# Ledger of designs, part 36: VH-VL binders against Probable nicotinate-nucleotide adenylyltransferase (nadD)

Target 1, 199 residues: Probable nicotinate-nucleotide adenylyltransferase (nadD), of Chloroherpeton thalassium (b3qyz5)
Amino acid sequence: MKKIALFGGSFDPPHYGHFALCTLTRELFSPEKIILSISKNPLKGSANAPEAHQLAMAKLMAEELGKTGPVFEVSDWELRRAGFSYTIETLRHFHAIEPNAELLLCIGEDNYQIFEKWKAYQEILQLAHLVVFARSGTQGEQQSSRIIPPERYTWVQLDLPLSSSDLRREIAEGQDWQAKMPSSIAAHIAAHRLYQNEK
Key: E = the ipSAE of ESMFold2; O = the ipSAE of OpenDDE; V2 = 0.75 times the mean of E and O plus 0.25 times the DockQ between their complexes.

## First folded at step 18 (VH-VL; framework fv_fasinumab)

Design D4 (from W3 with heavy chain I59L; at its last look DockQ between E and O 0.81; V2 from the best seeds 0.79)
Fold by ESMFold2, look of step 18:
Structure D4 (fold): chain C 199 residues (1-199), chain A 120 residues (1-120), chain B 107 residues (1-107)
Amino acid sequence: as target 1 above (199 residues)
Amino acid sequence: QVQLVQSGAEVKKPGASVKVSCKVSGYTLTELSIHWVRQAPGKGLEWMGGFEPEWGETLYAQKFQGRVTMTEDTSTDTAYMELTSLRSEDTAVYYCATGSGSWPYYFDYWGQGTLVTVSS
Amino acid sequence: DIQMTQSPSSLSASAGDRVTITCRASQGIDRYLGWYQQKPGKAPKRLIYDASSLQSGVPSRFSGSGSGTEFTLTISSLQPEDLASYYCLQYDSYPFTFGQGTKVEIK
C-alpha cells in the first residue's frame, strides 16, 4: 500500500531539526511521498514571516531534502483556507485525494500528550497512523495517554534541541544562527530581512 | 471530580472593567481548556472565547475582541476573564466552562456563574 | 460566523407529552453539535454531544438526531423536572455559537 507522510508546521524558519525528522521518516517508513503542509496562523504577529516567505522557505527545504530522493513536496492547501487550521480537515483533504494510501501523521511529543483534546481525534486515528517524535523514550510513552491503541502509532525517540522560536529570537538578536539551517534558507532570510526586530 | 468556583457578584459603572476568577480544583488548570460564556438577564447563552489546545492559543469572539482578555495562573490553578469599557448591555451572568475528557469536551463542567451588573 | 436557529422559542406541554426542539445551522457542521439544559437559576448542563450521543447520567427519554444543518432534540415523555431552557451549541468551528434557546414549560 502507498504511504504518504504528512508534516504540518509553520517552518518559520525551517532548520536542521526539521531536516532530521524528515530524513528519519524517509529511512524508517519509506513513504512514496512526504508532504510539508504549511499551516495558516491567523494569530501570528510581526515576529513571524509572511505566508509567502514561509511557503518559499518550505520549498527550499523540500529542494534540499530532495537532493537525495525526490519524495518531498510542499502543500499550501492549509494556507488557502480561511481561519484556524485543524489537522482533521487536512487529513480529510489528503484522504480524498489518495483514498488508497496509508497516511502517516508526524507529530511531536507535546502534541501526543494532548492528542485526545484535538478536534475529532478518533477520526484522525481512523485516517492516519501517528508517528510520534519524542525526546522521551518508551518510559515517557508509557507515562502518557492510554487512549491511543498501540497499532495506531509508532514512537520514535529523537532528541532535537533546535526550535523555530529560538531561531527567530537568535536572528533578531544577531546571534550566530546561519549554521542551524541550509545556506539556501539562511540566504533567503538575510535577503528579505526576515525576523529582524525593527520598529 | 472537576470543580469550578467563580468569584462573587460585582456592580460596575459604565466605562469600568471587571475581572472574574474561576478557581479549578480536582484537576490542574493545565489539564483543562477553559472557555467563557455569558448570559444577559432573560436572554440566551453567548460564547465569549476560550483556549484551543491544538494551537495553544486563546480565541475570542469578534464581538469582544479588544475588550476581553482571558488569562490563566497555573500557580493558583485560576483562570481569569477581564472585560473592559463596560456598557449596560454587558450586564450578565458570566460562566467559566470546560471538560476533563477527550474531544469533544465542551462543556460538562461549569462554574456557578458570576453576576456582573453595569449601571450608572 | 455560523448562525444557529432554534425553534420553537418557547413551548408549553403536559407531563408525558413527546416534545421536539429543532436547531438549524447556517452551514454544515457535520455532527459537531451539543444540547444543553438550563434550569432556572442554574448553570447549563450538557445532555447530548456529537448530535446524538447521550451524556452519562442523562435520562434515556432525551435523544438527539441530525447531521449537517438540521438537528433535533427529543424528550419522549416530558417530566416535571424537565422545566428548563434548552440550547444547541455548534463546535465545528470558531466562534462557537449557541442557538437562541427554547423555554419549555409544563402545563
Scores: ipSAE 0.681, ipTM 0.844, lowest interface PAE 1.2, mean pLDDT 88
Fold by OpenDDE, look of step 18:
Structure D4 (fold): chain C 199 residues (1-199), chain A 120 residues (1-120), chain B 107 residues (1-107)
Amino acid sequence: as target 1 above (199 residues)
Amino acid sequence: QVQLVQSGAEVKKPGASVKVSCKVSGYTLTELSIHWVRQAPGKGLEWMGGFEPEWGETLYAQKFQGRVTMTEDTSTDTAYMELTSLRSEDTAVYYCATGSGSWPYYFDYWGQGTLVTVSS
Amino acid sequence: DIQMTQSPSSLSASAGDRVTITCRASQGIDRYLGWYQQKPGKAPKRLIYDASSLQSGVPSRFSGSGSGTEFTLTISSLQPEDLASYYCLQYDSYPFTFGQGTKVEIK
């Protein structure tokens, strides 16, 4: 059975941490493709990039990743929907178009810890295998959700110090940030003056 | 196990603001998703807004957007609902509500309600 | 927004009677519907969630059924303590919306 890995998020901006997650997922699960599902940013109007730029950067991310391996796709399905999308809705969508694929839902430890609070989390577990990325030095496994069967998730220990929120701050403050992402994405950010504070 | 204790009744003039508190016990506020529901006298229940853990965002009913602010003080395990530009139509009992455990948790637990009376 | 149409607005029945309250959603909400009981001067209490799941501690005479757009709350044998208003709530999507309510009186 072919596997499709799904990464949800805003990727605002993408950084090498995301790349590490994707490449590791590729290495561990050998999915036919990895889909970057761009979600709506609830913080519109803040220091976040416009959705169009988020999408553009995600595509650049996919392009860069594509140089190293299998197909990376960017989905704007969630962006095209009204309001925010529940993960279950996203999974249903991709299941419908890829009914014969095993879906791998890639999430962070933080989301894993509150997974039982997600809409229709049981159905999510039926539709997808969870790939949980946990930071090194955490006790995430020991503090794992009690409701998720062990066979329904894979714990992946990966220390990723990068965060998009930190990058947004660094960019705004004029710190050294370019080396934390592919040059193509950095160039896009610079060219469009993304994440700059309004003076 | 969850207890929600709300602040006392309020009497306000039109145009004023009111801030209702909801103190959580049994669980920490960070473990819960607080929502607010109001009920005008002799009327039905109306959802005002609340926190959605999956998105990590507080959502407001469009009717109240721009006029309502829901905040939390995790240090005191207290949720707040502030409603500004009060009108007579805002006279109602305001409830905080939440749930514990797994989804769906809407709404296992309710505060006792806070009567807000808006009158000239 | 999803509109919940609840019926009837009120009913009067005798103890022991079978009571049925209906809620209709303006669009499909799967099974993401709850039923709440509110006694006079009290906060609402959840009776049913996910259309048919009985809340812990709720008497078995209460039951819920339905999916999609039509839902029903049933009290198999009305008891005097069941005097209250009942509300349905959809939590399929935001904004959450309640039915108009049903006032149940005991003859």
Scores: ipSAE 0.872, ipTM 0.941, lowest interface PAE 0.5, mean pLDDT 93
ESMFold2 (binder alone), look of step 18: mean pLDDT 89; pTM 0.921

Design D5 (from B1 with light chain D30E; at its last look DockQ between E and O 0.81; V2 from the best seeds 0.78)
Fold by OpenDDE, look of step 18:
Order: structure tokens, then C-alpha cells, then sequence
Structure D5 (fold): chain C 199 residues (1-199), chain A 120 residues (1-120), chain B 107 residues (1-107)
């Protein structure tokens, strides 16, 4: 069966942690393609990059990932919608255009823990198989929601010390951050002075 | 199981601010998503805003954006709603509401309401 | 924004009567609709969620139906304690919006 993996988020900025997630997903599930669905940033301000730059960086991310494997695509479908999008809406969208594909929804442990609070979470489980990335040092699965059937998710232990939030801070503070992402993305950030504090 | 206890009635002048509290018990505040609904005297219910866990953000009704702030103190399991630049039309009973369990949980539990009267 | 048009604004019925309240959404909201009861001087109480799911502890005489844009709350046999205002709520999308309410009086 054709598989399509979906990563939702702002990727603001993308970093090697995201690359690791995507690479691992590729190795574990051999999807035909991985789609980076760029969501609207609920946080507005100088701390976050404009949506246009988020999209640009996501495309750079996809390009870099593409050098190592199958097709990586960036979707701006959520960005083009009014307001924020629910995951169920995103899944419905991709299901509609790829009705014969098994969708793999890749999420973090934090979201997994509150998955039952997601809109139409049961329908989400019908439309997609969850791929849950959790820190190796946590026992998240043992404390996980009892609502998700075991056959509907795959637990993946992966330590990801990087966070976009930390990177934004580091960039703003002039710390070393460039090595935490592809040079193309770092160059984009530098060229456009993203994540700089307002003076 | 969840109980929401709100602060007492407030009387404010136009232009002033009011901060209503909603203390949670039975569950920890971090496990709940608090929303606020108000009701003017003799009028219907009006959603003001609330936390959307899927997005990890507090969403405000546009009508109140810039004037309302919803916060939480997890150390005291208390949610707050602050409304600034009060107007007479802000006179209403303000409710905190939440749900427990799985989606949809809107709204299983309500506070008893807090009357805020804005008068000159 | 999604507008919820509730009708009627008020009704008076006798105990034992069948009562129906309607809410219409300005756009499709699937089944993401709740019904709430509010007795005088009290906070609202959820009766129905997901258009037709009865809230735990709510009498079976209450029922909800509908999907898309048309929804109904039905009280199969009105009881004196059902004196209250009733509101529909859509939670399909933000901002959440209530119907205008229906005041139910008992003759």
C-alpha cells in the first residue's frame, strides 16, 4: 500500500532534529513521499519568522532532505486557509487527493498525550496511522492516552535535543546556531535577519 | 468531578479593568482547557475565548481581542480573565467553563458565574 | 464566523407536551453542536453534544438530532423542572457561537 507521511508544524526554523524525524520515518515506513504541512503560526511577532519565510525554509528543508531519499514535499494548504486548521481538516484534504494512500501522521509525544482532545480524534485515527516520536529518556508510552488503539500508532523513541524555540532564542542572542541546521537554511536566516529582537 | 469556583461580583467604572478568577478543583488546571463565556442581563450566551489544546494557544473572540487576556496560574490551579477598558455593555455574568475527558468536552463544567457591573 | 439562528425565541407548553427547538447554522458544522440548558440564576448545563449524544445524567426525554446546518433539540415530555432557557452551541470552528436562546415556559 502506498504510504504518505505527514509532518505538521511551523518548522520555525527547521533544524536537524526535524531532519532526523523525517529520515527515520523514511527508514521505518518507506513512504512514497513525506509531506511537510506548514501550519499557520499562532504566535505573531518578531520572535517568529513571517509565514513566507517559514515556507521558504520548509522548501529548503525539503530540498535538503530530497538529497538523501525519496520525495519530500511542502504543502502550504494550511497557510492558504482562513484561520488555523485542525489536523482532521488537513487529513481530510490529503485523503481526498490521495485516497488510496495510507496516511502516516507524525506527531510528537506531547501531542500524543493530549490526542484525545484533538478535534475529531477518532476520525483522525481512521484516516491516519499515528507515528509518535518520543524522547528516549521518557516513559511517555506508559503514561500515554488509553484512547488510541495500539494498532493505530507506532511509538518511536528518538532523542531530539533541538527545538525551534531554542534556536530562535539562540539566534536572537547571537549564540552558535548555524551548525544545528543545513547551511542553506542558516544562510536564509542570516540573509533575512530572521528571529532578531526588535531594538 | 471538576469544580470551577469563580471570584465574587465586581463593580467597576467605565475605563477600568476587571480580572475574574476561576479556581479549579477535582482536576489540575494543566489538564483542563478553560474557556470564558459571558451573558449580559437578560441576554444570551457569548463565547469570549479559550485555550485550544490542539493548537496550544488561547483563542479570543475578535470582539474582545486587544481588550481581553486569559491567563493561568498552575501553582494555584486558577484561571484568570482580564477585561480592560470596560464599558457599560460589558456588564454581564462571566462564566469560566471547561470539559473533561475526550473531545468534545465543551462544556461539561461551568463556574457559578461572576457578575461584573460597569456603571458610572 | 458561523451564525447560529435559534428558534423559537420563546415557547409556552404544558407538562407532558412535546417541545422542539431548532438551530440553523450559517454554514455546515457537521455534528459539532451542543445543547445547553440554563435555569434562572444558574450556569448553563450541557444536555447534548455532537448533535445527538446525550450528556451523562441528562434525562432521556431530551434528545438531539440533525447535521450540517439544521439541528433540533426535542423534549419528548416536558416536565415542570424543564423551565429554562436553552441554547445551541457550535464548536466546529472558532469563534464558538451560541444560538440566541429559547425560553421555555410551563403552563
Amino acid sequence: as target 1 above (199 residues)
Amino acid sequence: QVQLVQSGAEVKKPGASVKVSCKVSGYTLTDLDIHWVRQAPGKGLEWMGGFEPEWGETIYAQKFQGRVTMTEDTSTDTAYMELTSLRSEDTAVYYCATGSGSWPYYFDYWGQGTLVTVSS
Amino acid sequence: DIQMTQSPSSLSASAGDRVTITCRASQGIERYLGWYQQKPGKAPKRLIYDASSLQSGVPSRFSGSGSGTEFTLTISSLQPEDLASYYCLQYDSYPFTFGQGTKVEIK
Scores: ipSAE 0.870, ipTM 0.941, lowest interface PAE 0.5, mean pLDDT 93
Fold by ESMFold2, look of step 19:
Parts: structure tokens; sequence; C-alpha cells
Structure D5 (fold): chain C 199 residues (1-199), chain A 120 residues (1-120), chain B 107 residues (1-107)
């Protein structure tokens, strides 16, 4: 029963909240590998880091996480494709590479609430088991239980007060942001002047 | 159950702008993903753009990029499509469309259409 | 952009006839295709989604088939109320694109 966990996102920037999610996933599910898949969204604006830097920071994140057990990998497969990232296409890709593995698709509660609107969501459920990270309460799980069979998801409660959007603003405004991420990532942001307002 | 009621017909000169409204009732606008489709007289249907919930972004057909803006006012449950720098070939019936179900919801609810005529 | 080529552009048939409308995609779109009916002066109405799934409330004389690049809409026994224009729509990828339409008339 080989397990491969997938975390999609832009990691823009990574922070200790992402670290907590990845560490908890390793503890709860003991996957053979955890793949950080960098999502492609061509409409992202100047407030976001360029894709190359998102990839670089995700690699720093995987390196830091891997110091206590190297199970983390970064995938740029979505970045190489034209257009927007569809989760179903990413799952088909990893299923083709690892047809005998159980895929764990890790998503946030907000995406769980609209999961039935995702392209080919029923096929996603055939290819993967959902791992849903919620900040608080079980209200969302109860509301959505009619649509997604209980055997197709696991609800994980973890209240993390960090967000990349808040961090991007804090960096632009010169607030204390460096303590919210490992020093290697903070150094990368500073060295490349990421998230600075145009002067 | 969902009803989409659009604003009335408009006559515009070339170079002007038009803003078509689409009032949602029987459902909450924030739970719908509104798309816009137009049809020139005697012609077929043409998709202009719409909201993609997986990405949280509005996608515009390349043909209209830079001239079209699609917005929503949740306080009035009204979606809008604004088209600028109008040309005579923009004469068309403009529809808002959506669905109430799961993917693929495209498109089981349509507004009645709004005729926009662009002439001198 | 995925180009949808629909044929015929128009047809005229008698009540009770079997009619077939075809739609060809310029690249594979799997089953992500819908069929729409538009009566004169009215908004379109979805008949078929996912190539072959019948929308609730649509008469069973309508059926869809195909996958990949070739799709058909069939009306097994044409009725007077089926006088309309018919469109296919691909929703595999943005931009979504319609076929040019098929006008069906009763002779």
Amino acid sequence: as target 1 above (199 residues)
Amino acid sequence: QVQLVQSGAEVKKPGASVKVSCKVSGYTLTDLDIHWVRQAPGKGLEWMGGFEPEWGETIYAQKFQGRVTMTEDTSTDTAYMELTSLRSEDTAVYYCATGSGSWPYYFDYWGQGTLVTVSS
Amino acid sequence: DIQMTQSPSSLSASAGDRVTITCRASQGIERYLGWYQQKPGKAPKRLIYDASSLQSGVPSRFSGSGSGTEFTLTISSLQPEDLASYYCLQYDSYPFTFGQGTKVEIK
C-alpha cells in the first residue's frame, strides 16, 4: 500500500504554516514521498514572485523539511504546461508514473467547499483520497458530506494563523516577517528583493 | 430555480462603452460562476469569458482581452459585463449563463439576453 | 484555441424523421462536450452534457454520442417543437468554443 501525498500551491512565499501541514501529513500518513507541486496561474500579478523564484523557494522548503527524513520532492511539471493548472491533469500524470500507489491529494477547507466545481472532480475521487486541512470546526465537513463519500476523504484540523497573502503584504510594508519562515527562505527573499513595492 | 434577469436593450455609437447587468434570484450570486456569451444577428454563439472556481479567476477570451471586464456586486446579487471601444461588429445579443450543480455546470441557466446595437 | 466544426449548417426534415448533427473538435477533448438547443428569439437550453448525458427534463428522443474529436447529436423522431438551432460546446479547456450551429427546420 504505497502512499504518495501531493501538495499543490504557489508557495509564495513558503512559511511555517506550510511546514506544519507537511510535517503533520508525514506523521499521520507515513507516505513514501510528499510532492510539492508548484501550481501555474498565468494571471498572477506583480505582487507575486516570478515562477522561477516560487520553484526555488519550494526547493528550499523541501530541503529544510528533508533534514529530519528525506521524503519531500518538488515538482515543476505543472509549470512546464501551457495555461492554468488543473488538478485532474496533475493526478493523471502521477497516476501514470506510479499506478500502484495510493495518491493522497492535500487541499485546504476552502477548496473542499467548492470541490464539486473542479474539473472532472468525480475522476479526481477515483484517482485520489482527499486530505482536507481545516483551520477550525467541523461545520464544513458536515455541510459537504452528502457530495463526497466519507471513505474518500480524511478531515484534519490544524489552526494555522499564517498566510502567504499576509506575508506578501508584511514584506512590502517592512513589517517583521523573517521569523515566520526558515532563514534560508528569508535570505532568498531579501537577496532578490521579492515582494517589494515598485518605487 | 435560478433566474437570471438582464438589463434592457441598448443603442450605442462606435467607440462608446456598454455595461450589461444580470440580476440573480432564487440563489446567491457568490455560489454561482457567471459566464457571458454573445450572439451577433444571424450568427452563432460566442463565449466571451467567465469565472473559473478552481483558480478563483475570471478568464477572458483572447479576442476581448483588454476591452471586457466582468464584475459582481454581491450586495445586489448582480453580475456585470462591460465592453469598451465598441465597434459595429459588437452588435449582438449578450447572455449571462451559469449552472446550479456540480461540474460540468456549463450552462443550464441563461438570462433572457440583452440586445446591444452599435451604429452611427 | 479548439475549433469546433459543426455539420450540416442547416437541414430540413419531416416530422418523425431521424436527424443527426455532427461536431468535430480540432484536438481531443475527451467527453467534455455539451449540446444546446436555441429556439427563435430565446436563450439556449442545454440538452446534453459530457457528450452523452441527458439533461433532466429533456425528451429521450435526444441522444448524444462520441468522444475525443467526433461527436453526434441524434433526434430519433423529429417533433414540430424541435424546430431550433443546435450548438455544440467544448469545455475541455479555455477558451470555451461553440460550433457554428445547425438550423433544423420542419418541411
Scores: ipSAE 0.710, ipTM 0.858, lowest interface PAE 1.2, mean pLDDT 88
ESMFold2, look of step 18: ipSAE 0.706; ipTM 0.865
ESMFold2 (binder alone), look of step 18: mean pLDDT 91; pTM 0.938
ESMFold2 (binder alone), look of step 19: mean pLDDT 90; pTM 0.935
OpenDDE, look of step 19: ipSAE 0.841; ipTM 0.934

Design D6 (from W3 with light chain R31Y; at its last look DockQ between E and O 0.85; V2 from the best seeds 0.76)
Fold by OpenDDE, look of step 18:
Structure D6 (fold): chain C 199 residues (1-199), chain A 120 residues (1-120), chain B 107 residues (1-107)
Amino acid sequence: as target 1 above (199 residues)
Amino acid sequence: QVQLVQSGAEVKKPGASVKVSCKVSGYTLTELSIHWVRQAPGKGLEWMGGFEPEWGETIYAQKFQGRVTMTEDTSTDTAYMELTSLRSEDTAVYYCATGSGSWPYYFDYWGQGTLVTVSS
Amino acid sequence: DIQMTQSPSSLSASAGDRVTITCRASQGIDYYLGWYQQKPGKAPKRLIYDASSLQSGVPSRFSGSGSGTEFTLTISSLQPEDLASYYCLQYDSYPFTFGQGTKVEIK
């Protein structure tokens, strides 16, 4: 059966942690394609890149990933919608487009822990198989939500020390950050002076 | 299981600010999504804003944006709602509300309400 | 924003009567609708969630139905203690919006 993996988020900015997640997903599930669904950033501040740049960087991310494997796509469907989107809405959208595909919803451990708080989480579980990325050294699974059937999720241990929020801070502070992402993305950030504090 | 205890009644002048507290017990504040609803005397319920766990953000009704701030002190399990630039129309009983367990949890539990009277 | 139109604004019925309250959404909200009861001087209490799911501890005489844009709260046999105002709430999308309310009086 055709598999499509979905990564939701702002990827603001993308970094090698995201690449690792995508690469690992590819290796583990062999999806026909991986879709990076760019979500609206609820935090609209100077610390975040404009949506246009987020989208641009996501596309660069997809391009870089594409060099190593199957098709990576970027979706701006959530960006084009009014307001914020619930995951269930995103899943419904992609299910409608690819009704014969098994959707793999890739999420972090933090979201997994509060998954029962998500809108229509049961329907989400019907529409998608969860791929949960957990940090190494944590007992996340043991402390995980009990509402998700074991057959509906795959637990993946992956230590990812990188975070977009840290990168934004590092960029703003002029720290060494370029090596934490592809040069194409770093160049984009530099060229457009993203994540700089207003002075 | 969840109990919400709100601060006492407030009387404010127009232009002033009010900060209503909502202390949570039974669950930790981090486990709950607190929302605020107000009700003017003899009127219906009006949603003001609240935390959306899926997004990890507090969402405000547009009507109150720029004038309302919802905060939380996890160390004391207390949620706060501050409303500034008070007007007579802001006279109302303000409720904190939340839910426990799985979605949907709007709203299993309510505070007892806090009357805020705005008068010159 | 989603507008919830609730009707009637008030009604008076006798104990034992069947009471029906309706809420109409300005757009489809699937089943993401709750019903709340508010007695005088008290905080609201959830009766129904997801359009038709009865809240734990709520008498079975209360029921909810509907989907999409039209929803109904039914009290199969009105009891004196049911004197209250009732509100529908959509939680399909932000901002959450309540119906205008229905005041139920007992004859």
Scores: ipSAE 0.855, ipTM 0.929, lowest interface PAE 0.6, mean pLDDT 93
Fold by ESMFold2, look of step 18:
Structure D6 (fold): chain C 199 residues (1-199), chain A 120 residues (1-120), chain B 107 residues (1-107)
Amino acid sequence: as target 1 above (199 residues)
Amino acid sequence: QVQLVQSGAEVKKPGASVKVSCKVSGYTLTELSIHWVRQAPGKGLEWMGGFEPEWGETIYAQKFQGRVTMTEDTSTDTAYMELTSLRSEDTAVYYCATGSGSWPYYFDYWGQGTLVTVSS
Amino acid sequence: DIQMTQSPSSLSASAGDRVTITCRASQGIDYYLGWYQQKPGKAPKRLIYDASSLQSGVPSRFSGSGSGTEFTLTISSLQPEDLASYYCLQYDSYPFTFGQGTKVEIK
């Protein structure tokens, strides 16, 4: 059965933590396609890259990840939409274009803990299998969730010491940031002076 | 069961600010998604804003953008709504509302309401 | 913004009557609609969620129907305690919007 994995995020900027998540998903599930779905950032500021640059960096990330096999794609569908984007709407979109595929929805542990608060979460579970990326030592939280059937999710342990928020701050403050991402992405950030304090 | 207890009535002059509190009990504040709704005397309900758990962001109705701030203090399980530059038309009962369950949680639990009167 | 239009704005009916209240959305909202009852001097109370699902503890004389742009709240046999204002709420997209309300009185 064809499997398609979905990663949502702003990738602002991408970093090796994102690469680790994507690489592990490829190895564990062998999906036919891994889609990087770029989330809209409705509050633009000097701390965030413009959407065009977020898209460009996501494409660089997909190119770097795809060097050993072209399963990675970028989707700007959420960026093209008006208003706040909900995961159920993104899943309906990809289900409509790939109705015979098994959708793997890749989410962080913090989102898993509040998953029942998500718009139409029961329909999400009908459309997709959850892949939950968790920090070490949080195994008990998956066992305490009684509203998500065990067959509808897979728990994956992966320590992620990197965050885009910390990285944006490090770039603005002139700390060493280039080693935390592939050189093509670092070059793009430098060439366009993204995340710089210009006041 | 969740209970929402709001601060008492306020009387304010035009141009002032008001900060209404909403104390949560029965749940911790982080388990809830608090929204604020107001109702002018003799009028209908008007949504002001609230926390969207999927994004982890507070969304404000455009009418109040720039004048309203909604915050939370998890150490006291208390949510706050502050409205600035008050006008006579801001005279209303202000409610906090949420749900304790799964989607859709809008809004099976309400605070008792806080009357804010804006007059000279 | 999605505009919610309720009709009628008010009604008066006898105990035992069947009462219907309609909400129309300015664009499709799928089934993301709730119905609320507000008695004088009280906070609102949810009756119906997701267009047709009855809130626990709400009498079975209340029912909801519809999807897309047109929705109906029905009270199959009006009781004296149903004296209230009724509001629909769409929660399909921000900003969330209420209908203007329907005041129900007993003759």
Scores: ipSAE 0.601, ipTM 0.807, lowest interface PAE 1.7, mean pLDDT 87
ESMFold2 (binder alone), look of step 18: mean pLDDT 91; pTM 0.937

## First folded at step 19 (VH-VL; framework fv_fasinumab)

Design E1 (from D5 with light chain G34N; at its last look DockQ between E and O 0.79; V2 from the best seeds 0.78)
Fold by ESMFold2, look of step 19:
Structure E1 (fold): chain C 199 residues (1-199), chain A 120 residues (1-120), chain B 107 residues (1-107)
Amino acid sequence: as target 1 above (199 residues)
Amino acid sequence: QVQLVQSGAEVKKPGASVKVSCKVSGYTLTDLDIHWVRQAPGKGLEWMGGFEPEWGETIYAQKFQGRVTMTEDTSTDTAYMELTSLRSEDTAVYYCATGSGSWPYYFDYWGQGTLVTVSS
Amino acid sequence: DIQMTQSPSSLSASAGDRVTITCRASQGIERYLNWYQQKPGKAPKRLIYDASSLQSGVPSRFSGSGSGTEFTLTISSLQPEDLASYYCLQYDSYPFTFGQGTKVEIK
């Protein structure tokens, strides 16, 4: 059965935490493709990179990851759509393209905790298996009131102390940020002066 | 079970602002996603905005963009809607609304409504 | 924005009558539609969610049907306490939009 893993995010900017998640997913699940789906950012603020730069950096991330196997792809499908979009719409899109594939939806623990509030979450579970990345310091307490069946997700412990939000602040403040990402991405940020107008 | 109790009626002049409160009891505010709906006298219901948990941000209807702000104070379990640059057509009953449980939770709990009258 | 066109805007019917209210969406919204009842001077109450699912505590004379662009609320045997205004709401996409309402009166 063909497996396709889906990572949604803005990658704003990408960092070694994203790389670790993608690499671990490749090792644990051996998917034929890992799709980096760039989320549309409906004007979050001037501290964020423009969509064209988010896409460019995601492509650099996919290129770096692909040096050890060409399973990584970038999708701009959400960016090409008007208005706001939901994960269910993205999953329907990839299901229509690959109806015989098992879709793995890769999400963080925080999103898992509110997953039942997501639009059409039950259909998401019919279309995809959840891969939930949780920090090693969290207690994996699951309650009987939880309505997500345990066979519909895989829990993966991984401590990732990096965040794009912190990194955007560090770049604006001139802290030592370059070591937290591959040099190609750091060079792109510097060449285009991204994130440096934070107030 | 969940109760939403809103602040009392207000009378404002054009150009002023109003801040309506919505206190949650019988549930924790942080587990609810509050939306705001208004109704002009003798007219229908109009959605103003609310929090979208999948995106982690508040979405405002375009006609109120720039004039409305929706906030929460978890220490008092109280949600707020502030509308600025008031006009006479903003005269309406303002409701907070939410739901518990899974999607689609819209909207099985409503506040009692707050009448805001804008007149000279 | 998805426009919700509700008809009729008002109606008057006798107790025991079957009443039908229609809501039409300007684009497909699948089954992402609710129906609300608002009695005079009170906040709205959800009657139907997910186009056809009856809210707990709502009398079985209320039913909803439809998908895509056309939706119907039916009251199988109108009762005096059903005097109210009725609204549909689409929640397929932001901004959420209500129909303009249907005022139901008893003859």
Scores: ipSAE 0.725, ipTM 0.871, lowest interface PAE 1.0, mean pLDDT 88
Fold by OpenDDE, look of step 19:
Structure E1 (fold): chain C 199 residues (1-199), chain A 120 residues (1-120), chain B 107 residues (1-107)
Amino acid sequence: as target 1 above (199 residues)
Amino acid sequence: QVQLVQSGAEVKKPGASVKVSCKVSGYTLTDLDIHWVRQAPGKGLEWMGGFEPEWGETIYAQKFQGRVTMTEDTSTDTAYMELTSLRSEDTAVYYCATGSGSWPYYFDYWGQGTLVTVSS
Amino acid sequence: DIQMTQSPSSLSASAGDRVTITCRASQGIERYLNWYQQKPGKAPKRLIYDASSLQSGVPSRFSGSGSGTEFTLTISSLQPEDLASYYCLQYDSYPFTFGQGTKVEIK
C-alpha cells in the first residue's frame, strides 16, 4: 500500500533536526512522499517569521532533501484556509485526495503525551498511523497515552537537540546558528533579516 | 475533582487594568487548559480566550486582542487573566473554565465568577 | 466567525411540559456543540456535550440532538428546578461562540 507521511506544525526555521526526521522517516517507512504541511501562524508580531518566509524556507528544505531523493513536498493548504487548522482537518484533506494511501502522521513525543486533547483524536487514529519521535533520556513510551492503541503508533527514539525556538533566540542574539541548517536556508534568513529583535 | 476558585470582586475606573486569578485544586494546572468567559449583567456568555493544547498556545478572541493577557503560575496552580484599558462595557462577571478529560473537554468545570465593575 | 442563533430568547411553560430550545450555526460544526444551564447568580453548568451526550449527574429528562447546523435541547418534562437560562456553545473552531441564551420560566 502506498504510504504518505505528514509533518505538521511549524518549521520556523527549518533545521537539520527536521532534515534528520524526514530522512529517517523515508528509511523506516519508504513512503511515496513526505509532506511538510505549513500551518498558519496565529501569533502576529511575534519572533516568528512571516508565513511567506516560512513557506519559502520549507521549500528550500524540500530542495535540499531532494538532493538525497525526490520524496519531500511542501503543502500550503493550511495557509490558504481561513482561520486555524486542526490536524483532523488536514488529515481529512489528504485522505480525500489520496483515499488509497496509508497516512503516517509524524509527531513529537510532547504531542503524543497530550494526544487525547487533540480535536477528534479518535478519528485521527482511524485516518492515520502515528509516528512518534521521542528524544533520548525519556521514558515517554513507558508513560504512554492511555488512549492510543499500540498498533496505531510507531515509537522512534531519536535524540535531536535542535529546536526552532532555540534557533530563533540564537539568531536574535547573534550567536553561531548557520551550521545548524542548510546554507540555503541560512542565507535566506540572513538576506531577509528574519528573527531579529524588534527595535 | 477539579475545583476553580477565583479572586474577589473588583471595582475599577475607566482606563485602569484588572487581573483576575483562578486557583486550581484537585488537579495540577499543567494538566488543565484554562479558558476565560465573561458575562455582562443581564447578558449572555462571551468567550474571551484560552489555551489550545493542539497548537500549544493561548488563543484570544479578536475583540480582546491587545488588551487581554492570560498567564499561569504553575508553582501556585493559579491562572490569571489581565484586562487593560478598561471600559464601562467591560463590566461583567468573569469566569475561568476548564475540563479534565479527553477531547471534547470544554467546559465541565467553572470558577464561581469574579465581578468586575468599571465606572467613573 | 461562527454565529450561533438560539431560539426562543425566552419561554414560559408549566411543570411537566415538554420544552424545546434550538441553536442554529452559521456553518457546519458537526457535533461540536455543548448545552449549558445557568441559574441566577451561578456559573454555567454543562448539560450536554458532543451535541447529544448527557453530562454525568444530569437528569435524563434533558437530551440533545442534531448535527451540522441545527441543534436542539429538549426537556421532556419541565421541573420547577429547571428555571434557568440555557446556552449553546460551539467549539468547532476559534473563536468559540455561544448562543444568545434562552430564559426558561415556570408558570
Scores: ipSAE 0.837, ipTM 0.933, lowest interface PAE 0.6, mean pLDDT 93
ESMFold2 (binder alone), look of step 19: mean pLDDT 91; pTM 0.940

